# VH-VL binders against Uncharacterized protein ycf23 (ycf23), part 35

Target 1, 265 residues: Uncharacterized protein ycf23 (ycf23), of Porphyra purpurea (Red seaweed) (Ulva purpurea) (p51373)
Amino acid sequence: MTISSKISSDFDKQSALKVITGLNNFNIPQIKQMALASEIAKVTYLDIVADTDIIKEVESVSKIPICVSAVKSKELLKCQKTGVNILEIGNYDCFYEQGRLFHSEEIKLISKETRNLLPHATLCVTLPHILKIEEQVKLASDLQRIGIDMIQTEGKSTSISKTDHLSGMIQKSASTFSSTYTVSSKIRLPIISASGISSLTSPIAFLYGASGIGIGSNIRRLQDIGSMVIYIYEVQAAISSNHNIQQNINHSIQSSKISHQLIPY
Key: E = the ipSAE of ESMFold2; O = the ipSAE of OpenDDE; V2 = 0.75 times the mean of E and O plus 0.25 times the DockQ between their complexes.

## First folded at step 16 (VH-VL; framework fv_ecleralimab)

Design y2 (from v5 with heavy chain S104L; at its last fold request DockQ between E and O 0.77; V2 from the best seeds 0.85)
Fold by OpenDDE, fold request of step 20:
Parts: structure tokens; sequence; C-alpha cells
Structure y2 (fold): chain C 265 residues (1-265), chain A 122 residues (1-122), chain B 107 residues (1-107)
């Protein structure tokens, strides 16, 4: 149940970096590339789909801590037996366009079930962006009560800018930042801010109360390990450069109530 | 021994009301979500509604065909589930089952009553 | 609303293997349950969470679920297996959803 010392340390330092390969990503060569890049760059942990074969493949090229994601407790249970570090209920991105939505009650039930089956595992749960901010807060509180160890926020992927311009990049991450800020004020659990996070916006997540960030979409677009490593380095450099500014910016964010304004629903 | 026993079924005229009961035993009733499922003669299973445990808020949800007419409630002190059916229609004719999960998981109804027949006819 | 589709009927020869399908969009992301119902009786859970069997259910009953199709497999079919079979999921929007049911006939 206790978060590993290494991961916890990164959370405490507000420098944790999660690389997300995708819940529907079964591209072994790409996953291996991402794993190796993550290892080289020394990211905090790698998130992969809950699949024992994929876990094996990742372990063959990297010793990085592994998080597996699923929407079924049985799948997580199976993976937990392999010794993975984190089990996550979430990363629902692949389901939204297909019309598969997860609401609070289902997530709570899956969470309760998973915790009951795995009383000592490190559990993470993603808060769906389809929920209103108030609903996300309520869900997060309930999950904390259930015994979940960490929370991941996500952004609205279907209504954000498709451009890679500055405004688009900010827009892509705005929703998850608002969620992070609002939720972090109500619960004690570490929060991973994910969805739409880039090297440019990654430092902002920590200012909003995140313990870590999750990056995936931009890395998945890269086709070689070298490029992936460079991108991760850029993200890490951005995070490091802004650590000393966090306190002052937090005050400004709180005073402006920007978190609520950035949530469109 | 986990058991559910429905009662209260019978013949009622359209527009009438009927209250079904489900007596539970052999498990911690107060911690369980309880479901009503019905089956019209010669037809399939249809979810009617459910009531959550007090811990989970004790709220209810209903299928569209019965929403506004049916009310699910529970008395944890009596280990009893209720289904108040108002404004009954002929299409409400069915065997009504109460069901719950035991130890297998939250999404599976592994405990069922034997059902009680409700006939709505003029 | 979420819907599950089952064939109306399936026939199997005695001792052979019956397969009953349940189709739904992304059903692989749901935990699928199967219920057996014999005439005049309440439903009985025979498979839960895609492939697990409750106590007392023969090993002849198995289940799988992936993509858009869940399947109940009944090996070495017996006369007593003749019944209606319903698949079921728990959906965030509509909660408990049943398939239309499949009549299994053992020949």
Amino acid sequence: as target 1 above (265 residues)
Amino acid sequence: EVQLVESGGGLVKPGGSLRLSCAASGFTFSEAWMYWVRQAPGKGLEWVGHIKSKEDGGTTDYAAPVKGRFTISRDDSKNTLYLQMNSLKTEDTAVYYCATYDELGYFAMDVWGQGTLVTVSS
Amino acid sequence: SYELTQPLSVSVALGQTARITCSGDNIGSYNVQWYQQKPGQAPVLVIYYDSDRPSGIPERFSGSNSGNTATLTISRAQAGDEADYYCQVWDSDTYVVFGGGTKLTVL
C-alpha cells in the first residue's frame, strides 16, 4: 500500500515523471523504445497496458518501475503477481471515442474490488474528464476513503486544440491543471497530472498541486529512441528550472481562481 | 446460507399499486447493493432498479420504463428490500426478482430470490 | 443506451460443445456475467467476470470476453444444460444490462 521510496521521493520533490504508453497500445517495438528511452532518461515510472507479455517485454529492456493500467480488477491482479510497482484503474483515453464511458460509481466499484483483492498494492485511479469538477472532487474523496494511493487527472481530449502552437499546448493541459488544483485542495493523495502535458506545460502542473506528471501522446509520435530521450530531457529540464518559482506562482493561482475558470464544464 | 425471499405479488388492476418485499438473510444486508429484476412472461430479464448501501449513499436508480412510478427502499433493521409500484401498467406484468452480490464481485448477481408474480390486468 | 445482442437460439448435440455469443460495443471492457435459467426457475449465475465459475458450476462451463464479443462455452453438453442463457454487464449509464437471452437446445 505504501508507495515505494523512489517514487515517493520524486513525488515529494514534485519532479515525478510518468511515461504513458497507452491503454490500447500493444505495439511491442514502440513500447520497448519508450521503455528504453524512459530508462535512459531515468523517468520515475512507465505506464503500460495490463498485459503480462508486455510487462515481460518491457522488463527485458528496462529496469524502470512499471505501472500497469486496466479497467478490470482481474487484469490488475494478474499483473500484480509479476511484481509491478503500481496498478492503475484508468487511462480511459482510448475508450472515449468509442463511446465507452466510465462514471464515478463504476470506478468506485472497480476500486473497492481492486483494493479488497490487493490490500497492499499501490493503486492509482484516473479521474475521468467527462465528470464535472465537483464530481471529480467527490470521486477523489471517495477513492481516498476506499484506500487508493494516488490519483491521476486527465483533460478533455475531444474538445482541445489540434495545434502545436503555444495556445494550443496550453489549452490541451488547462483542463487537467484545473482538476489537479481543485482535487489537490480536497484530498491528501499525490496527484499525477496527465493528458496534454508537454515540455512547455509540465512545470505548470506542479504549481497546481501535482506530485507528478504523465506524458504520452507526444512521445508516442516519436519514432526513435534518441528523439524520445531528448524529449524527456526537455520535460525534465523544464520541471527543474521552475521548482524555485512554485511558491510565488501558487499564490497567484489561488488569488486568481484560474483553476475554476479553466474548466469548461 | 444466503437467501432472498420475495413476497407481495398478486393481481392488480391497471393504475393500481402494489408493494413487494424481499427478505434477506445469511449476509450483511446493510452493506449490500440490492437489485430488482423482472421478467415478463416468455420474455427476457430486465433490470428494474437498484438501491445502494448506506455506505455508498443509499441512493436509487431506475430503468426508464418504471422511473417515476416505482420506488425502491430498504429497511436495514429488518433486512428487507421493498419495491413500491404505483400507476401499474399491463406491461409491468412480470415475475419480479430481488438479487444481490455475495462474495464474488460487485458486478455479478450471484444471489437471487425465487421471484414473485405481479399480474396487471383489467 | 448500451445493448447486448445474443442469438435467439443455439442447438447442440449431446456431448458436443455449445457456444453462445454476446455482442456489445467494447464488451471486452466490461465484466460479463452469464446466467442460466430453466423453465419456472430463477436465474443462476454460471459465469462471472468473463471466465470465473461460481462454486457448484461444472468445469464444462467456461467464458471468454474480448473486443466486441463475449462467449459462453458449454463443453460436453448434457440434457440438463438445455435452458435460456443471458449475458449481463454493469454499465455506467444504464447499470445492469441483460442480453435478450439465448435458448439452448440439446439434441
Scores: ipSAE 0.910, ipTM 0.957, lowest interface PAE 0.5, mean pLDDT 93
Fold by ESMFold2, fold request of step 20:
Structure y2 (fold): chain C 265 residues (1-265), chain A 122 residues (1-122), chain B 107 residues (1-107)
Amino acid sequence: as target 1 above (265 residues)
Amino acid sequence: EVQLVESGGGLVKPGGSLRLSCAASGFTFSEAWMYWVRQAPGKGLEWVGHIKSKEDGGTTDYAAPVKGRFTISRDDSKNTLYLQMNSLKTEDTAVYYCATYDELGYFAMDVWGQGTLVTVSS
Amino acid sequence: SYELTQPLSVSVALGQTARITCSGDNIGSYNVQWYQQKPGQAPVLVIYYDSDRPSGIPERFSGSNSGNTATLTISRAQAGDEADYYCQVWDSDTYVVFGGGTKLTVL
């Protein structure tokens, strides 16, 4: 396991949160806003496109841990040489819209190559939502054998209306949660749930076995840092409440044992 | 030092069969994916199929024109790749190359054989 | 199935720069290889992963890949550069895909 000490604590506590700027996002002003909001809100890390100029721009305004995402091992290697050691093969959604699909065999080749080139980096791989769930489980198992450190799930929407974004988000989150539940039952790697997750739905990811979640599009649509911070705080509050509720339920059960026995009504 | 040598090409009538061999040396054959690529006279390169390493499942994939007629196999103990070609057509006339990756990356075929000519005609 | 398109031929004067294009939908998301093939010979890899050179390939050979187009560039063209050139990607559905090939003629 080669999980970076910069992020491992939040994964160990099953409370990791990353902000995803997107593989097709080269809007440097927006990315810098998202980085600043993420640092203010103390997000676990920021996930950006594997681009050394964008890394430099983010580092100029923020100390937030940086993850870079790509679909080519060469781009990840270039970025690692600048000092970034949290790397992802994935975030395929922008490619699906263009008709570019990724299946298990290509992903395994990219993953083996990246691990061989970078034996000590933290590597995360996204399971494509275009794979049937049985294929996602098989791929996750193969990635664990290859030595990948973390798995990300993603979801799909079947909504045909662009004005029905809420329905699309619900479908995406349900899809990614189903993948998280099934995959977490079969592998031992930390799982990050992504796609369509909101403050309302984020606790479900952790109940289904995630160690973290990824959010992106809802933050990108906000026009200022303050709004971004407030949105992130709402998500973090939902995560924190889920963990505190579990502890408080356990404590409440213990503290109420004798009263239940004395009042058997 | 890495080498691939094809053999088994020749003249065959339509509907006939041939088996090509590719002898490999200078690398760990059992860990490599192996590829067949062909080139009809005066034409471009065309992927025929490939076979994965045993570790990756040992399965095969084929181009549509040859699927069901061609079978790729490997013998890791002999460092040899095979192409069994059945129900040959005149369109299968080509130089057949075996290829693989070595040190440059899994997507780069940096090792090629010299090729063996298969002619399908009456 | 995924397809790559190359011009049939390109001509270049001795000492000048040749550019050979390879077009494909979203080819920038693929690792692009380029192969040189002289008559009667097997293909030789000259560029891999968009822009890298195997050992023994001179710096005159360079490559780029973005959007829908990859380009092989041969500067200071020599008579020995006259050959057929093929681009290639590895695709999840079609697997190994070659372009149709480009005949480079050095004048």
Scores: ipSAE 0.856, ipTM 0.929, lowest interface PAE 0.8, mean pLDDT 90
ESMFold2, look of step 16: ipSAE 0.849; ipTM 0.929
ESMFold2 (binder alone), look of step 16: mean pLDDT 93; pTM 0.947
OpenDDE, look of step 16: ipSAE 0.852; ipTM 0.926
ESMFold2, look of step 17: ipSAE 0.842; ipTM 0.927
ESMFold2 (binder alone), look of step 17: mean pLDDT 93; pTM 0.952
OpenDDE, look of step 17: ipSAE 0.881; ipTM 0.937
ESMFold2, fold request of step 20: ipSAE 0.832, 0.815; ipTM 0.918, 0.909
ESMFold2 (binder alone), fold request of step 20: mean pLDDT 94, 94, 94; pTM 0.956, 0.955, 0.955
OpenDDE, fold request of step 20: ipSAE 0.907, 0.909; ipTM 0.956, 0.955

Design y3 (from v5 with heavy chain G57E; at its last look DockQ between E and O 0.63; V2 from the best seeds 0.73)
Fold by OpenDDE, look of step 16:
Structure y3 (fold): chain C 265 residues (1-265), chain A 122 residues (1-122), chain B 107 residues (1-107)
Amino acid sequence: as target 1 above (265 residues)
Amino acid sequence: EVQLVESGGGLVKPGGSLRLSCAASGFTFSEAWMYWVRQAPGKGLEWVGHIKSKEDEGTTDYAAPVKGRFTISRDDSKNTLYLQMNSLKTEDTAVYYCATYDESGYFAMDVWGQGTLVTVSS
Amino acid sequence: SYELTQPLSVSVALGQTARITCSGDNIGSYNVQWYQQKPGQAPVLVIYYDSDRPSGIPERFSGSNSGNTATLTISRAQAGDEADYYCQVWDSDTYVVFGGGTKLTVL
């Protein structure tokens, strides 16, 4: 149940970096590239789909901690047996396009069931951006009570195209930070900010109360391991450069009403 | 042995009321979500509603066709589930089952009663 | 609202394999349950969470779920398998959702 010392240390230092391969990513070559890049860059941990074959492939090229993501408890249970480090309920991005939504009640049930089945596993749960900020806070609180070990925010994606636009990136990042800020103020669990995070926004996440950040979409677009490593380095450099700067941005956040404006669900 | 036994069914006129009971035994009733499912003659299974355990706030949810007319409640001290049916309609005619989950966990119903027939007719 | 679609009827010869499908948008992301109901009897859970069998259910009963289709497979069909079969999921908006049911005839 306890978060590993290495991961916990990174959380405490507000330097934790999670690389997310994607819940619907079954491209083994790409996943292996991302895993190797993560190993080289010494990221905190890698997130992959809950698949035992993929776990095996990743383990063949990397020894970094592994997080597996799923929306079914039995899939996580299957993977837990392999000795992975973190089990995550979430990363719902791939489902939204298909019209599959996860609301608070379902997430709570899955979480409760998973915790009951795996009383000693490290569990992470993603807060869906489709929830109002108040609902996210409530859900986070409930998950904390259930015994979840960490929370991830995912922000809202309003991008029309498959390419990242500045406005979309800002909005997505803002949503993520809003969730991070609001939730972190109400719960004690470490929070991972994962959506809309880049080298430009990664330092900001920590200012909003994140214990770690998750990156994936931009890495997945890269076609070679060298580029992936460079990208990760850029993010890590950004984090390091701003690590010692803590600013009170509460007033700005409150005055801007970012939560209300960017998360209208 | 886990067992559910429905009672209270019968003939009622449209606009009338009826209260069904489901007696539970063989499991920790207070920890279980309880479901009502009905089946019109010659038709399929239809979810009526459910009531959560006290641990999960004990809240209720209902299918659209019965919302506002039916009320689900429970008495944990008596291991009994209830379905209060008001403003009954002919289309409410069905065998009503109470159900719960046990070994299967959430999202499934692995324990069913034998059902009680409710006939709404003028 | 979320909906599940089943064929009205399926026939299988004695000793052969029957397959009953349940279709729903991205049903693979749900836990699917299957219930057997014989005439005049209450439903009986035969498969839960896509492929798990309750105690007492024969191994002849199996389930799979992926994409937009869940399937109940009944191998070595017996006369006693003739029944109505319902698929079911739990949806966050509509909660318990049943399919329309499939009548399995054993020939």
Scores: ipSAE 0.728, ipTM 0.871, lowest interface PAE 0.9, mean pLDDT 92
Fold by ESMFold2, look of step 16:
Structure y3 (fold): chain C 265 residues (1-265), chain A 122 residues (1-122), chain B 107 residues (1-107)
Amino acid sequence: as target 1 above (265 residues)
Amino acid sequence: EVQLVESGGGLVKPGGSLRLSCAASGFTFSEAWMYWVRQAPGKGLEWVGHIKSKEDEGTTDYAAPVKGRFTISRDDSKNTLYLQMNSLKTEDTAVYYCATYDESGYFAMDVWGQGTLVTVSS
Amino acid sequence: SYELTQPLSVSVALGQTARITCSGDNIGSYNVQWYQQKPGQAPVLVIYYDSDRPSGIPERFSGSNSGNTATLTISRAQAGDEADYYCQVWDSDTYVVFGGGTKLTVL
């Protein structure tokens, strides 16, 4: 029922950052690189496929908090028995690519079962982008009632061109931000925005009501830990700079009011 | 112990109607999704439809062959599931089972009624 | 519509191992159930969630599920195992989907 103390501070500050390796990623060397980069950059947590061998490999090189993702409650339970207590139902990208779709009814059943089996775990559920926005809001409300701790949004792309990568990213990020904005206005759960988020667009998620963001594909394409750390720092800097700019605007307004009061002509 | 008992089957002419009942006991009926499954003589199992729990607003879904002709309802005060079958066809001839979860997972049906036979014949 | 395909029949010698397959696109992403049905009786759940056994089902019943194939395995087959066997998944679009059924004959 409650958000794990391992990650709660970053969610409370609305600055959580999750690195997502992907549900169909079993590339242990790459996952270990991402775990090390995430720990160096002090990412909030790492999201990996629900696989007990991969959990062991990540723990062998990193102290980063681990979240596991699956669509079967049994896989989440198996991983929780190793000590992982941050669990997700979602990250549907590889299933969409396989022609496997998830709708509200199935997700609610998986969620109820997982909550019943794991009453104390931190549970996050992804709202499928294939649902209309009204259905996403209703599903989020139902998940809140079921006792889910966090919601993740995702975006969709209609591009099929390999050279149209930027268009796909823009469509995904715009889609997930629209979902974040609408859902956050109707429910009280923390929201994680994911899909197509770049360092430039990452502050938008928080302005639209997210408590955290998920990034994955842009990191997975990098060849080494150093490059991954630099990319993560760029994202973190964008988030921090946006918050700092807002504070500086407010400070400038306050200074102007003070200066007018203190030095009148 | 969870128990389901179907009733209301019988002989009916094509175009006729029947209402089946499924009496439930041993669990919180209003929290359960309930299923109708049928089996034509000598044939396999076929999902007919289901009705969701009270918290899921009691909405229903139906298999294509019965959509528009069959209506699933529930009376949570009587712990009873219903299947209203209208415009019956000879291909609707089957044993009709109600089913739900007990000790396994929500995607399984470990509790079945004994079934009630519906015969649609001229 | 999501579909599951089973062989029509499988034969096994008494005391040997029977394997009944259930094929479907990406069936490995589903929780697969198996039901046993004897003539004139309601189905009985023998495997759920790919490989788990309900109380009262002997351990010689086992299951697996990966890729496009789920398999029910019955070791040390007994005459009493002769029945029809159905696989089943719950799909977001088609909802409850049963395979066509497999008649297991114990020789």
Scores: ipSAE 0.794, ipTM 0.897, lowest interface PAE 1.1, mean pLDDT 89
ESMFold2 (binder alone), look of step 16: mean pLDDT 94; pTM 0.957

Design y4 (from v5 with heavy chain S53D; at its last look DockQ between E and O 0.90; V2 from the best seeds 0.86)
Fold by ESMFold2, look of step 17:
Structure y4 (fold): chain C 265 residues (1-265), chain A 122 residues (1-122), chain B 107 residues (1-107)
Amino acid sequence: as target 1 above (265 residues)
Amino acid sequence: EVQLVESGGGLVKPGGSLRLSCAASGFTFSEAWMYWVRQAPGKGLEWVGHIKDKEDGGTTDYAAPVKGRFTISRDDSKNTLYLQMNSLKTEDTAVYYCATYDESGYFAMDVWGQGTLVTVSS
Amino acid sequence: SYELTQPLSVSVALGQTARITCSGDNIGSYNVQWYQQKPGQAPVLVIYYDSDRPSGIPERFSGSNSGNTATLTISRAQAGDEADYYCQVWDSDTYVVFGGGTKLTVL
């Protein structure tokens, strides 16, 4: 009930898209380019590191709704005082590489504390991919009781070579999709799927019960705002085509009297 | 005013048992996580274990040296935390404190008891 | 398991600034607490969440935390600051972790 009106419509339509700059990204020129591209393409919101100077820089060039990410409630609090009301506990990727792990109990304490300090903010929590699926479901249930507004899933670190190929991208995204499917079947909160999402894979997230997706690495690689906008449009087109295909399949199944009787949904 | 008072310390032979109590007042005990921390003579602080509130399932976690020998429990009707110590070793000789958070946040321990001494020796 | 390292002792001249370090891998991603303990007494929280002071703790106590090091700073050291100081974090795998303690001596 505390989902910001700036983003709630896209979540209600199960078409939300956020652009993620990364928790260890302090490259202000790149972040500004991503913010401008996101606004032009009408992305739902931009997810940046919890840094008040970076918030100011983004606001200097864009009106895109801002989400800030951190792993400490104090950092989220500082950013909320600047007027940012969409906050995330998560985006743990850079910490995994440094050997810093986050498990259920620590995440619950951070989440409970943040909700207590900020009863009206929109809060999203990422489920760590290092947790087994049963643990992720338990954590998501606990977060729902704590009053968290949204859940984000993430994928496992890939062991594929530095030169990515389709197999590596599929393995990375399969983890986040498995989490999305299992959690969405048991939790009422909106779910955002992230990690390895592209125009080719984004429809799967929504079929598996996501209300939104997060994209970052493929956009961060682009050199200019125009290229970023085109990439975002491609992802949005894939989301829109998925919704149309799903509706056509449902109408076809319902319109076939014999097939309807013999084939469950 | 939040207050914690430990009791039940004393002399025990190795292999023996002892139960410590921590009487709590001045806060809603049933909504708090409670901690046991010990300090061997002349040594530093060492976390022993903790027990969660009822909302979080009332479950416990223990430091490796005491796991399987110590049991933390709570009686919310009496506002009392317990530490049951079994199979005591000389290495368990310490002052035992109970602690909890207050307004500083869940990761901090604002409030400490004065401690109760447990001596394990032949 | 997660470990915190503190120097065994730190000396400071009366009226000068003392700095006590607490080292740990990626400690900057944790909320760091500092406790003061005088002989025969229970610990007292003096800094929480890296840099915040509980009520009743004077402003000359301050803290910082970044990278692999957290620091407790005591400006204008007084004789009454002579104590043992412990840093602490809450870790996902080890839970409550204390540093080994630092004896602060005011000369």
Scores: ipSAE 0.812, ipTM 0.907, lowest interface PAE 0.9, mean pLDDT 89
Fold by OpenDDE, look of step 17:
Structure y4 (fold): chain C 265 residues (1-265), chain A 122 residues (1-122), chain B 107 residues (1-107)
Amino acid sequence: as target 1 above (265 residues)
Amino acid sequence: EVQLVESGGGLVKPGGSLRLSCAASGFTFSEAWMYWVRQAPGKGLEWVGHIKDKEDGGTTDYAAPVKGRFTISRDDSKNTLYLQMNSLKTEDTAVYYCATYDESGYFAMDVWGQGTLVTVSS
Amino acid sequence: SYELTQPLSVSVALGQTARITCSGDNIGSYNVQWYQQKPGQAPVLVIYYDSDRPSGIPERFSGSNSGNTATLTISRAQAGDEADYYCQVWDSDTYVVFGGGTKLTVL
């Protein structure tokens, strides 16, 4: 239940950055690279598959807070004993291509079971993008009732994801923004916007109600730590720039004595 | 002791109706999902349907072969689960079990009744 | 619909180890349960959540689950272990799914 001060602070500042290694990623060398890059770049926390051996490997190279992801409460329970910071039910994207889908009822049951087993753990749950927006909102509300601490949106993966064209980048993030916007208006929990997020689109997530963003696919494609760090820096710079813009706008509004009620956002 | 006891089985003609009951004891019935599972003579186990607890909306789901013909309901005040079977077919002939989870978890059925036999025959 | 496949029958000599498999796509992502059923009796849960044993089930019974195959292992087989064994998962689409069952014969 206790979110670390750093993570909480980043949520409040709308600057939280989550690096996602992948639920089906058991490539230890790559995970360690991502972990080290995350440490160097001082991201908010790292997400890895719920595996005690992988946790140990990550801890050997990084002191950054760790989130473990799984689709079984039993696996999360094992990892919780190691002292990880966040337990996540989700990151289902690796299953979709294989025809394994997670619907609301199963997720609720896993969540309920996990909360019962771990009453004091920090729990995150991913909302499947396969659900309609209304279904995602309902699920999020139910999860809030169950006692989940934070929600992650998933977004849709498209064939355009193979390219870095501007239109493709925007399209990739569109679904997760829609989910973030709609869900954030209905629940009080922090929301992490993930899937299709880049340096270009990362600031937009916060405008739509996100407390943090998750990045993974683009980092996983990089072959060395240096490139990973640079990529993370780009995202962080974009987030910071957006905050500066918002502050400047607010200052201008105050200075002009224009009513905030006339401002659309 | 947690236990389930089915009743109401018997012989019925095709197209007929039958209502099964499952009496529950030894646990908080109102908080448990309840399942019906059947087994045709000499065949394997087959899920029939389930009913959620009131907290989860009390809704029901059914296997395709029985959907539209069978109805699951519950009376929490009586700790009783029901299976209303209409338009019965010969292939519905089976031992019908009620089941639920207890200590194991939501995805398992660790408590079973002894079953009640339903025979559909002309 | 999601399907689980089991061998029709498995034989084991008295005192030896029996292994019953349950195959399904990405079955490792499911919690797998195993039920024992003796003739004329209701099923009895012997393994849940892949490898956990209910109270009263002997340690001779163990389970594993990964990839596309779950396995029930019965060590030091006894005559009383002769029964039908069913694997089961809970699926988001079809909910409760059983395997076809495996008849274990103790020789």
Scores: ipSAE 0.887, ipTM 0.943, lowest interface PAE 0.6, mean pLDDT 93
ESMFold2, look of step 16: ipSAE 0.806; ipTM 0.904
ESMFold2 (binder alone), look of step 16: mean pLDDT 94; pTM 0.959
OpenDDE, look of step 16: ipSAE 0.870; ipTM 0.931
ESMFold2 (binder alone), look of step 17: mean pLDDT 94; pTM 0.960

